VH-VL binders against q96il0. Designs and how they scored, part 219

Target 1, 167 residues: q96il0
Amino acid sequence: APERGAERRDTAPSGVSRFCPPRKSCHDWIGPPDKYSNLRPVHFYIPENESPLEQKLRKLRQETQEWNQQFWANQNLTFSKEKEEFIHSRLKTKGLGLRTESGQKATLNAEEMADFYKEFLSKNFQKHMYYNRDWYKRNFAITFFMGKVALERIWNKLKQKQKKRSN

## First folded at step 7 (VH-VL)

Design T3n (framework fv_ebronucimab)
Fold by ESMFold2-Fast, scan of step 7:
Structure T3n (fold): chain C 167 residues (1-167), chain A 120 residues (1-120), chain B 111 residues (1-111)
Amino acid sequence: as target 1 above (167 residues)
Amino acid sequence: EVQLVESGGGLVQPGRSLRLSCAASGFTFSNYSMNWVRQAPGKGLEWVSYISGYGGRTSYADSVQGRFTISRDNGKNSLYLQMNSLRAEDTALYFCARGLDYSKLGFDPWGQGTMVTVSS
Amino acid sequence: QSELTQPRSVSGSPGQSVTISCTGTSSNIGAGYKVHWYQQHPGKAPKLLISDNSNRPSGVPDRFSGSKSGNTASLTISGLQAEDEADYYCQSYDYSLRGYVFGTGTDVTVL
């Protein structure tokens, strides 16, 4: 290189996987809860010699986690937004401002909020049913591939043991 | 080498149909979500459609909902976009793009694109 | 229609820094969805430049950096070079649209 800039060799990693968590552990890492989904993400460790079957399982788990995180982030944000809109609407209907005389945000009591909760749950019932069906299908697939990976690991250990016994 | 190659574009009259294909190579196709993104001449990028790795989830931009259908054949490493009831505003370069591994919310790599021109 | 807002153009001299803003809403960037940046040279396909707000893919120079605060993401190009002259697009996900949104695009000119 004529060195207009530094030569880059970031595609020649050493022995340690760069997919290890920041603390450089060689196993899966559980992060803090996401602000919107309130679910803890899993950062998957990728072994250097990951088999195609292990990769398929990991990617299925990653895709399922992303789907799950997106669903709950969307659900929680929709809930928060609709709750604020409901409170604002009800306060206006009562002839009350959005803030008290002390400058604090005005609120509704539990009895008044019961209507919102019932409406929100009813409105989202079908969405939650589809979520549950997909969640069970995804976990069945994950369990199936986990079994396949376990069998592959057992087979590999048996092959190594047989080679050791031969010599 | 990871590669995406689009085909099937061409000149088509309004109201007609066209089917785009994207051939994937160099990676395990079924492990990735796939997307179609378009760009009208001299304009910006517009996301068109999404399909999950195993085909269990699809979604569409409002502008194409009900007219376009995304599908995939994992055995053939191929992605498709069936475009029905084409309009002049569908004129664009159509890119095939792979969903990102960790987020699935971004795109890498992209194909070179196939040009669709809808005119009378 | 519900695309992310970018300045139409930014310009700078070689060796200077330029920053491109990408402003979304509470249903996309403000909702915590990650922002990705793409570089597109004339007649070429877009190339992923920054992923997940600030991550550089292999082969992308460290003079490209990304950040995010509230509803706004930013791409900063330091040590501006002639080959940086291109269109730049931000991209995120919007939960109310149940789909992906791109920025309006920014043309970077190196004077």
Scores: ipSAE 0.000, ipTM 0.475, lowest interface PAE 15.0, mean pLDDT 80

Design T4 (framework fv_ebronucimab)
Fold by ESMFold2-Fast, scan of step 7:
Order: sequence, then structure tokens, then C-alpha cells
Structure T4 (fold): chain C 167 residues (1-167), chain A 120 residues (1-120), chain B 111 residues (1-111)
Amino acid sequence: as target 1 above (167 residues)
Amino acid sequence: EVQLVESGGGLVQPGRSLRLSCAASGFTFSKYGMNWVRQAPGKGLEWVSYISSWSGDTSYADSVQGRFTISRDNGKNSLYLQMNSLRAEDTALYFCAKGTEYSRYGFDYWGQGTMVTVSS
Amino acid sequence: QSELTQPRSVSGSPGQSVTISCTGTSSDVGSYRYVSWYQQHPGKAPKLLISEVSNRPSGVPDRFSGSKSGNTASLTISGLQAEDEADYYCSSYTWSSTYVVFGTGTDVTVL
């Protein structure tokens, strides 16, 4: 969207994200990918006459987004740290220095790195399985409440139309 | 070393207001969700309020909803709890607590607490 | 107000095992793996023992273990020691406006 870059300079109030939705927006705002999680954040529009049910849905969505952001930020940091430790350990066991003759950081070949990826995947298998299960449950709950909010809005429109006709 | 230090507690009369502060150090404060948890003398733990590291989303226990306001200042590594219309039932030791790296629902570091006594 | 049910007290002899139950509903313990356990010695802040049902933070002895079945989570302390005499609280995530609920607390005594 053309307005995508607008007001991205601001740090979100009380949040980690450093973007701001366009002023007087009546819609949710989608920002750039987060540095650590690589997931795009959503800033939710809050209606002035938000119902308790609408508030519950919004808070569930915000809560799920934060949970998801924190999981992937932590996972990516853990991956990066363990990858560096693996490379360092392998170079040390080979009797090689951490730097090449040119002063560049020494690296492992693709076959050697495959060993790291296999180990990392196995080590984190249970964690990822629980993540997938919880992600599924959270999205089920959100979908359920979206349905409830939709029904509430339909009912309110019918009430408004009847009142308008009576006047 | 992660440290959380609460302050601002004291003796207040019913119906009055009090503001608690929590100073954080030893971690990237802006990255984590923060919580207030209280414990009445001789009683168990009660979660009071949460503020998101992410959206600025806040949540409150039903017993304090509409009376307490949680806020944070990431530039000062500080968490606050504004307590209005205080009741005798709000008498408790108030802890500042940090969410874990995986989830805001577990609390890996706690402050020592600040005592709030609501009585005449 | 705490909503998860724990026994008021459990006791054991040094070297034995004790288990503390934490019973909730399908909206908290039954549906999510966000159960934590805390140890509190008199006059001190709570200390995290277990997060996400069974994960031990660095520095927590392996004799502390957590599990979950249905609506009940359990903390097991094996090789019970005098220093384990403390109050223990469970907590769980919930979808309600009060998004974290604590257990009623359990006093562990080492006889």
C-alpha cells in the first residue's frame, strides 16, 4: 500500500515494534518484518465503541501475535548462536584458526554444515511440535471468536435498521 | 545480572491513589512483556496486570480493572502501576515480574516486592 | 484470585519423592503447555522452577520435574532435601481477561 511507509519513524507505545499506523486509520496496519522474528507485525485498529466481545477478540489476536513473535525471535537467536558455536568447535577440532590467511572468518563446507542442521532439527523437534500444536489451537480460538463478533455485528445492524425505520 | 527493583509502596487510606515503579537492569527491557503480581500477607500469589513488549497491549485482573493502569518507559527501563480508588483488599506485597524468552505467561525473574498497605 | 487447585500441604522424609498436583480446566491447563512452577521461601520472592510444563531453567536441580495429563499438571521433587521446604505455586495461561491464573499454593514440609 502507498501509505505503507507513513509514520514508521515512531516507536509503538509500550511495544517492541518501531512503527506507527497512519493517523486516523480505520483499518489494521501491517508493518515491515521484525528484525529478530522476520514476521510482519499487525497494529490493530481500536473502534471507539468497541464491544467487550470485540475487545476479547482483539486481545486474543494481539496476544497470539506477541507469542508468535517471541517464539521466532528466540528460535532465530538460538539458531545463530549454536551455528557459530558449532563452526568454532569444528574448526578447533581440525586444528584450524578462526580466520583464513586473508583475515576473513573461516567457514565450513555444505556437507559439514548439514551435520549441524540435522543436529539442530533433532534437538529442537519437540519444541517445534509443541509450537505447531499451540499455533493451531490459538488460530482455532481466534476463528471461533471472529465468528461470534461477525454474528454480533449482524445483530446490531438489524437493531439499527429497525430503530431507523421506527423514526 | 538481571535485576528488578520495586519502589513506591507505603501506607495509604482507602479511596486514595499510589504509583508503583519498577527499575529493570541486566536485560533488553523493551524486548520482554512485564507483569505485576501481588501477594496479600499470609496468602497466595495473584496476577494483577500485564503490559506487552510488542503492541502495548495491557491486561488486568478483574479485581483491579478500571482502577489500576500499567505502563512502561522503555527509554528508562521502567515499569509503572498507577493504583486508584484503593481498597483494603489491595493490601499486598507487589512484585514486578519479567516474562520468559519463550512466553509472557511464565515469569523467570522477580523483584523483591514493595509493600502497599491500605488502611485508615 | 487463584483458580488452579493444589493440595494445601504435602510432606515427605529426606531422600523420598513428593508430587504436587495442579488442577485446572480445558481453558488453561487442559489446552496449553504454558504451566509454570514457582518455589517461595518465607520472606523471599518466588523463584521459577519449571516453565512450559517440563522445562528446567539453568541452575534448577534435575530432581525437580514437571508433567501434565488432561487438566492436571504435576511437580515431582525427587531426593527430597531440607532446603526444599517452601511454598510451591503453579500457574497457567488462560484465554480469559485475567490471562495468567495461579494455583492455591502448597506447603512442602520435610519431616
Scores: ipSAE 0.006, ipTM 0.534, lowest interface PAE 11.1, mean pLDDT 81

Design T4a (framework fv_ebronucimab)
Fold by ESMFold2-Fast, scan of step 7:
Structure T4a (fold): chain C 167 residues (1-167), chain A 120 residues (1-120), chain B 111 residues (1-111)
Amino acid sequence: as target 1 above (167 residues)
Amino acid sequence: EVQLVESGGGLVQPGRSLRLSCAASGFTFSKYGMNWVRQAPGKGLEWVSYISSWSGDTSYADSVQGRFTISRDNGKNSLYLQMNSLRAEDTALYFCAKGTEFSRYGFDYWGQGTMVTVSS
Amino acid sequence: QSELTQPRSVSGSPGQSVTISCTGTSSDVGSYRYVSWYQQHPGKAPKLLISEVSNRPSGVPDRFSGSKSGNTASLTISGLQAEDEADYYCSSYTWSSTYVVFGTGTDVTVL
């Protein structure tokens, strides 16, 4: 359920595969944010009389969502892994253990971490630029197909009204 | 070490069905999108189908849409391809392929393939 | 299905550079940086050489490089070696109903 989903967060990207909309919804359903991607998944409703154009739009939206989720989940996991490696490397250089006297995870101060953040952002700058470019292109395509679907539905509605008046 | 091992191929008559399997090891199977890619004898590569790690969303090439079904069992580290209404044009070596860490559009590890021959 | 266009074959001598082109349309290679290159030796599975136009996976020599201009992506093999003799395939993302399209393939011969 949604209420349970709101109280629980997935620890893995694949946790979304267990997400289930309440009952058999007649509308698209939006779930809780994924822990790693921090994005809300959409589970798409499939109409019984879905047209080829509607199917193409739905598949494009599903594919774009999965692309987006995978990108951010992997980006966040890479960040966490590299951050941990950086901290361990710097602590080893200082001759310090990986844990504090209280048994908590040892960390570096903000000044020491600034070098890591700068390097990480610089290293990933081009990747993020291409991501943003692709994101805009995908949304443009989705908007275009949404328009085509809307026109198809208007045409079908007009056809139905004409048939009803004729018969 | 990452390994993908396909099985289930064979000789089958047109109109029949086959189910292919891919056993994965050496990585966290549930975290990666998986693909089927085929190669007809002496021909190039053709992408067949994808299943996501994230939501279980599936995609198919136009040539197999409505006939093939991709599925996975994360508890068994296994990928499947159910192939119905087989045609002579489906004759190919079928590869199981793992998506890269950042995109399903790159395939960083491949199995050796299983041969499917559709002939009378 | 539409395929990306590659030359059927390219050849070179050891130590030379060869370039393989991969030509698509504005809806695939021209628009997206999701171009990959694969090497396939006879009887073997394909191996990923380049992802996202120019990114080399760990273990791939730096003599393999990728680039893209307009609707054409290119794989360049510098310092050509005997073991580079293989078939090479490009692939690209497309947002049409078939989400991944492969190239026609190129046979690289080392003379």
Scores: ipSAE 0.008, ipTM 0.546, lowest interface PAE 8.4, mean pLDDT 81

Design T4b (framework fv_ebronucimab)
Fold by ESMFold2-Fast, scan of step 7:
Structure T4b (fold): chain C 167 residues (1-167), chain A 120 residues (1-120), chain B 111 residues (1-111)
Amino acid sequence: as target 1 above (167 residues)
Amino acid sequence: EVQLVESGGGLVQPGRSLRLSCAASGFTFSKYGMNWVRQAPGKGLEWVSYISSWSGDTSYADSVQGRFTISRDNGKNSLYLQMNSLRAEDTALYFCAKGTEYGRYGFDYWGQGTMVTVSS
Amino acid sequence: QSELTQPRSVSGSPGQSVTISCTGTSSDVGSYRYVSWYQQHPGKAPKLLISEVSNRPSGVPDRFSGSKSGNTASLTISGLQAEDEADYYCSSYTWSSTYVVFGTGTDVTVL
């Protein structure tokens, strides 16, 4: 009957997932971190009396979340792939095998890995600048609509107060 | 106009494998979650599988878990369903369905479906 | 997998109103406003009619409306027309196995 923290397989050959039921409340629910983006998705609560403006804000926030998830999932996959290629290339240059005598994966020291991080950041600088620009643009739009929703709620409350006084 | 075109269905014997494809056009494919939904002859709709818009986050109906694999290629605007260990109960018309905004909660466009028949 | 319960059939005359119920549990229809309705004509793919309980997509006539109370969602077709004769399915999001569950389907007949 109880469903708190149920652990479930996701039936990928290598994967298991924790299944946690969403909160049954009038609040948004935060899901588990996405496998690829490492970001937690927000499951937005839809109120029964949602206004068209509130719906527009919610959909804008959901669309921004999808965009953000997509960017970081792609970025993390690219990082992981290029990191493995860099390690492989440097080990080959040194005449070293991909595995140690103990059978573990061979690694590079911190100083050598610093070269990779520097090259990766430099290579992706323009991409990250465009991401930051679009991120701020999206958050400005969200803030603007949040303000409009707040004003709508204040206006409705004032109308209710005036109606109550006149009745 | 949004179009989804399924292919790859056919007659297959129990225990064998089949791969379905769905070609999408008329929308930004990479922006939306995609689904497979099936309908057995004369029966109702059954959700089969989901794949997220951003990256490989997948879900499956209990009836197909461990046997079916959903995947996508955003560069080719294509969705796939790899079906292994097929059973007679998998016989159905398989629809490719586009999620509404932000996931698997509803399906705003559907393909015409591709028929999969599993029989000995 | 479990299904949402719909009546097998409903019927009406042109110009009348018909309502189709879709009954689930507290883990699906009762907990979330992620109920959708689909219209399916014989030999055709389903078409989205209503999303998120009561939202009509562009191109869907005002005659179609959705609502929800407790564990039951409803689709109402007012001003019934001959072309409304079709099968209708509801669906709801559920977390019990992180999937979508469909209703049993309702055959709408226009007399």
Scores: ipSAE 0.005, ipTM 0.522, lowest interface PAE 11.3, mean pLDDT 80

Design T4c (framework fv_ebronucimab)
Fold by ESMFold2-Fast, scan of step 7:
Structure T4c (fold): chain C 167 residues (1-167), chain A 120 residues (1-120), chain B 111 residues (1-111)
Amino acid sequence: as target 1 above (167 residues)
Amino acid sequence: EVQLVESGGGLVQPGRSLRLSCAASGFTFSKYGMNWVRQAPGKGLEWVSYISSWSGDTSYADSVQGRFTISRDNGKNSLYLQMNSLRAEDTALYFCAKGFEYSRYGFDYWGQGTMVTVSS
Amino acid sequence: QSELTQPRSVSGSPGQSVTISCTGTSSDVGSYRYVSWYQQHPGKAPKLLISEVSNRPSGVPDRFSGSKSGNTASLTISGLQAEDEADYYCSSYTWSSTYVVFGTGTDVTVL
């Protein structure tokens, strides 16, 4: 069961970096960019008297963050792997080695790389389209529940005002 | 070698409670989301509950919401399912399943399951 | 409540190819590329066969392949072998309080 600092700092290929907010924080805290997704994770503050509706909103936001970070981590890893395979294949076709004579990694020109980008985008078109649709659906749901939470808070304040007025 | 071993199943009367455990080994338990999936005798698979690695966030199937509670102890590499207000329709083989990293949609390793029978 | 629809059974002879369909809705299979396939032999736990529509885990033979078109995902088993006789389940992520929905299951018989 590994507890060493180096092992604890390790981040899985499709994962999100674990982070800690400042102690006694009463607000959401934003961490550093994840190594694979390049997105900044958010640690959500949990109020002591969180209502069921507030909990639903928070869990929706947390789930959306996990989904979003996993999508981009996987996409970036797939892009990097396929890009390297494409470069190696083209260099082999040209009779060139994977390294320059100075020992640096060999690269392709912009025109050849454009072929890769076109193929990658075409191959991943449906995946990106489904991502965009889900992203909009999630943001619509989050906005809707934010509105419901705001209305709940207003109603609770009105109920408390009525109660105090009767006393 | 990744291993998941369930325990705690048995015969229980309707309305009673039961707690299932899952002992995990062969991977960094704290980095993965964990799931409970059940299968009634002669029937198909039904997802029951999820607990995340990152936030400790939990989710439940509508059929068990409010009755079951999923929890984990990363120090003991253990997953739990507290089952309250059991019904005859909860009778099933309960599998502990390891999620893909940060995902609710897939399970790369499964335990052998523990049988829960709710007698009427 | 709503499960993904699979054929009850499919059958084939050794060396042939069989395809299992998994039909959902626009809220699951149609919207997300998070479809997985599981193989279950009698008395055993399910085993992951395919993830994210077409990704094959280490140790799964390349004769198993996955695809998706619209609301239907498909698992194809080429070069069918006796050990492929099992129940097969698809699953998909869904945008709802129930995050995973399974298929009805397909019994594959090797004749």
Scores: ipSAE 0.008, ipTM 0.510, lowest interface PAE 9.4, mean pLDDT 80

Design T4d (framework fv_ebronucimab)
Fold by ESMFold2-Fast, scan of step 7:
Structure T4d (fold): chain C 167 residues (1-167), chain A 120 residues (1-120), chain B 111 residues (1-111)
Amino acid sequence: as target 1 above (167 residues)
Amino acid sequence: EVQLVESGGGLVQPGRSLRLSCAASGFTFSKYGMNWVRQAPGKGLEWVSYISSYSGDTSYADSVQGRFTISRDNGKNSLYLQMNSLRAEDTALYFCAKGTEYSRYGFDYWGQGTMVTVSS
Amino acid sequence: QSELTQPRSVSGSPGQSVTISCTGTSSDVGSYRYVSWYQQHPGKAPKLLISEVSNRPSGVPDRFSGSKSGNTASLTISGLQAEDEADYYCSSYTWSSTYVVFGTGTDVTVL
């Protein structure tokens, strides 16, 4: 699927859709950005003749996507929450309210926010390091299974050639 | 389930020190701001102290400023309150309270409290 | 002690509605939407009923509702039940050095 050639890149999605029934997609589909993670999910097409190995690969990719979505949804929530807490604390220390006289939300300038960003990055360094480690482990596993699927497909093609010759 | 369990309370003489602990479980402790709230026998609630999720921001009620120190250990899922120069007016049940998912000014979970009695 | 003003007590019969007021100043209830309500049964820890004026946490019945007008926040308990008999406290963010101020508390009696 990722090794599909330039010919397919030149075909508009609507053109490709003409070769498959509109009610049932024949290809992977990209959804809208998730409300919390802001990442676009991929909805995988399941072939009718999916092998057990192909199913393992697809499920591994789906599970990795869900893990990635959950990580970024939690990270975005944590950042937003801690940022608001920091802003409220600093405005209070300065004797300022949370709202301006116009009713707009009070804010800090970039210089004042520098302390928060430094602390947030420092606190989350280990967490992001572990995320990257796990991300690489998952992608290594996906690549390994992609290799196994490729070998299975080669073997099946060779078996088809033998069957064609003997028939 | 979310649980907060306070400990360290007891009888103490005026002018001495006491350290309270709060053990947290059932949620990701490092993501939430934490508070201490006290209640004198037969009286209402009084906010005492706050610490941010990243430990960089702390605040105290005027009545305890300079005497009490709030701290946390995210690796141990624990919150602490070091109380120095205790006064009779500090006698109260001390609650550990968790900030809500969106704001530190609301407390969605509370411990059962630990009693501190300051008396001769 | 507490700074926000609540009535000392309110009472009602099962099935009736009661409303508890929580009056502050422009430096707390009047300027910010960080008003919370807590229920406390004798000998137990407080339980959050309402946060941010009107937000109801999961597990809290629909019969509890919150609102705010000017310097006064209100908690309304509709369809009053025996288990609602408890002390109720409001709280608010304040711009002073003390970040959170609690109300004086209200004793709700179900007759």
Scores: ipSAE 0.000, ipTM 0.465, lowest interface PAE 17.2, mean pLDDT 80

Design T4e (framework fv_ebronucimab)
Fold by ESMFold2-Fast, scan of step 7:
Structure T4e (fold): chain C 167 residues (1-167), chain A 120 residues (1-120), chain B 111 residues (1-111)
Amino acid sequence: as target 1 above (167 residues)
Amino acid sequence: EVQLVESGGGLVQPGRSLRLSCAASGFTFSKYGMNWVRQAPGKGLEWVSYISSWSGDTSYADSVQGRFTISRDNGKNSLYLQMNSLRAEDTALYFCAKDTEYKRYGFDYWGQGTMVTVSS
Amino acid sequence: QSELTQPRSVSGSPGQSVTISCTGTSSDVGSYRYVSWYQQHPGKAPKLLISEVSNRPSGVPDRFSGSKSGNTASLTISGLQAEDEADYYCSSYTWSSTYVVFGTGTDVTVL
C-alpha cells in the first residue's frame, strides 16, 4: 500500500505535482495557495538559451514573489495570533471561559471586535504603506524589464530578417 | 537564546570547492530567511547570498553568481553554502546571518564566522 | 561594488557626540526606512545596533540614535565611551533584485 501510494503520487498526471511544474514544461506554472500566505506561487520556466536580460527579469520576478509571500505569511500569522490573544484577554476580563456551554469556541460580537480591527490597522498602517510602495515599485520594475526583453526579442528577429535578406 | 554556529572554513587552493555549514538554534529556523555575508581581512561587509523561508528562492551577489549555491535543511536547522571554482578574492570570514522578523532587510543575529582562505 | 558611502573614520573624546553619515540613492536610502546600523568590535561578529532608521533593539543604549534625510541616513553616538570604539556599518534595502547593500564602513576612534 505505501508502494502503491508512492507510485500513484509519482506517476499520476501533472495535477498531483501541485508544487512543481510538469517535466519539460515550456510555460510558467501556477501552484496552489501557500498554507501561510494564502498566495499562489508561480514556478518559472527557464529557457535553454536564456539571455542575461531574460535572467535578470526572471530573478526580479522570483525575488518579488518571495518578498510578497514572506510579507503576507508573516502578516497573516501576526493577525491570527494577535486576534486570538485579544479574544482570550477580553473573555478572561469578562470572567468567561474559552468555550460556550455547547462546546463551541467562544467569540466576541462585531462591536467588540471592531476595537481590535481598528487598533490592528492603525498599528500596521506604516507597514502596509511600505508594502504598497514596494509592491508598486517592484511591479513597475518588472514591467520595465519586460519591455526591455520584448525590445531585445524584436531586435533579434530584425537581425534574423537582415540575415535572410542578405542570403 | 538564538545561536548561529558556522563551520567548514579552511585553507583551499584556487579552483577547488568548499562547503560551509551553519547550525541554528533558539528560534523556528524554517520561518526565517537566511543569509551569508562575508568580510575580507581588513575590509568591509559584503552580502553574498540569501535563501527564503517560504519557497527556498535564492539570490546571489554578482561576484559569486554561478559559483556558489546556498541551500538549507529545515529538518536539521542548518544552512549551507557550496563554494565552487574558488578564487583568491573569495578569501574572507563568512558569517551566517538571520533575517529580522517582518522586514527581511536587516540581520538581527549573526554567527561568529568561519574563515576561508584561498591560496596556493 | 555598489555600496552606500560612509566616511572612513570619525573620532571624538569621551563624553562628546559623533555622527556617521550613510549616503545612498533614491532607490535605497532615499526611498525606504529600511536602514540598519551594525557595530563590529575587532575580532567579533557584527551586532545589530539600529533597525528601520531609528529603532533600537532591546539592550542598545539610548545614546545611539538614527535619523534619515533625503538620500542620507545618520547614526549619532552621544556621550562617547571607550567601548564605542568599533567599526560601524550601515545597510539598506534596495528595490532592485539585490537583497541588501552595505555601507563602506566607518572606524570610530575614542581618543
Scores: ipSAE 0.000, ipTM 0.480, lowest interface PAE 14.9, mean pLDDT 80

Design T4f (framework fv_ebronucimab)
Fold by ESMFold2-Fast, scan of step 7:
Structure T4f (fold): chain C 167 residues (1-167), chain A 120 residues (1-120), chain B 111 residues (1-111)
Amino acid sequence: as target 1 above (167 residues)
Amino acid sequence: EVQLVESGGGLVQPGRSLRLSCAASGFTFSKYGMNWVRQAPGKGLEWVSYISSWSGDTSYADSVQGRFTISRDNGKNSLYLQMNSLRAEDTALYFCAKGTELSRYYFDLWGQGTMVTVSS
Amino acid sequence: QSELTQPRSVSGSPGQSVTISCTGTSSDVGSYRYVSWYQQHPGKAPKLLISEVSNRPSGVPDRFSGSKSGNTASLTISGLQAEDEADYYCSSYTWSSTYVVFGTGTDVTVL
């Protein structure tokens, strides 16, 4: 049976599109915005001599990025779905079609949409509070490990300088 | 049909190794993060390990860290768990479980499990 | 690793409602909306009943509902039926690790 090519690209479980950085990159690489989260993913460069501490920091930053991408992808999809359902429900209640006689999508005025926005913000208040709390916790952890990595790099530079002077 | 099928379980002596496999079908395996979850006889569920689809990152429960290795082969639609230095407390039914497109923290598809018994 | 606390068992008659609690800490249930519930019949794999505290997947009856207050999440089964007799497990994410923690499990008996 003939197979039709997919119109949409594959997405990861985190809700982000895959991307491929240049093969011989020596720096972190920034990709295009994800379709769902609208955030740009960062691909982290992995040095051949990466320390265990540097690896822990990189993995923490990668996991935080996946968490952040997934949160916003889910939030944006939920908002769009509920907004569309609200508009369709209100148009049906009024006995109106989904399109005007000019072929344009039928819309609700700002006063009619105010109830939706108020309800959406209210029911998502705790979700956003938990997001902010987690964001702060993750940034404290990242900052802490960044400090440890910086100290390790300073120590290694001092060791290298000592070795070069002794030779 | 959308399914996960585990294999490779059996009776094994303490200190030995065993490799579990999970065959996926009916969905695009490479799009989803995968998990191993175990259940000791008559006990509850315990998360064991995770592997991402996006970056290939892995995570392990403290009880198996350094002993177990999770891996995947997207070309074969297969997930693996290499279990080294097995202990009696590793005796359990091992499930393969799939994350969702929007979240890796809950599992919408499970296999039937493969039994691992670690005993002399 | 620590487990979330559930009652060992709950029971009810057909048509009644039962509620299962799932108590954690501020590092899991108290901080995140990644609370899920799974149903497991004897000899079978677990099945996802509820995700993100209260979201029902396709195919799950509306008799199953979830909620959360502070460090405790709850699963309520309304209109209890014989087929609901099973083990129920909650789970939650914790930010200190990229893993999930499961509850101790609750055996639901339909009398």
Scores: ipSAE 0.007, ipTM 0.501, lowest interface PAE 11.1, mean pLDDT 80

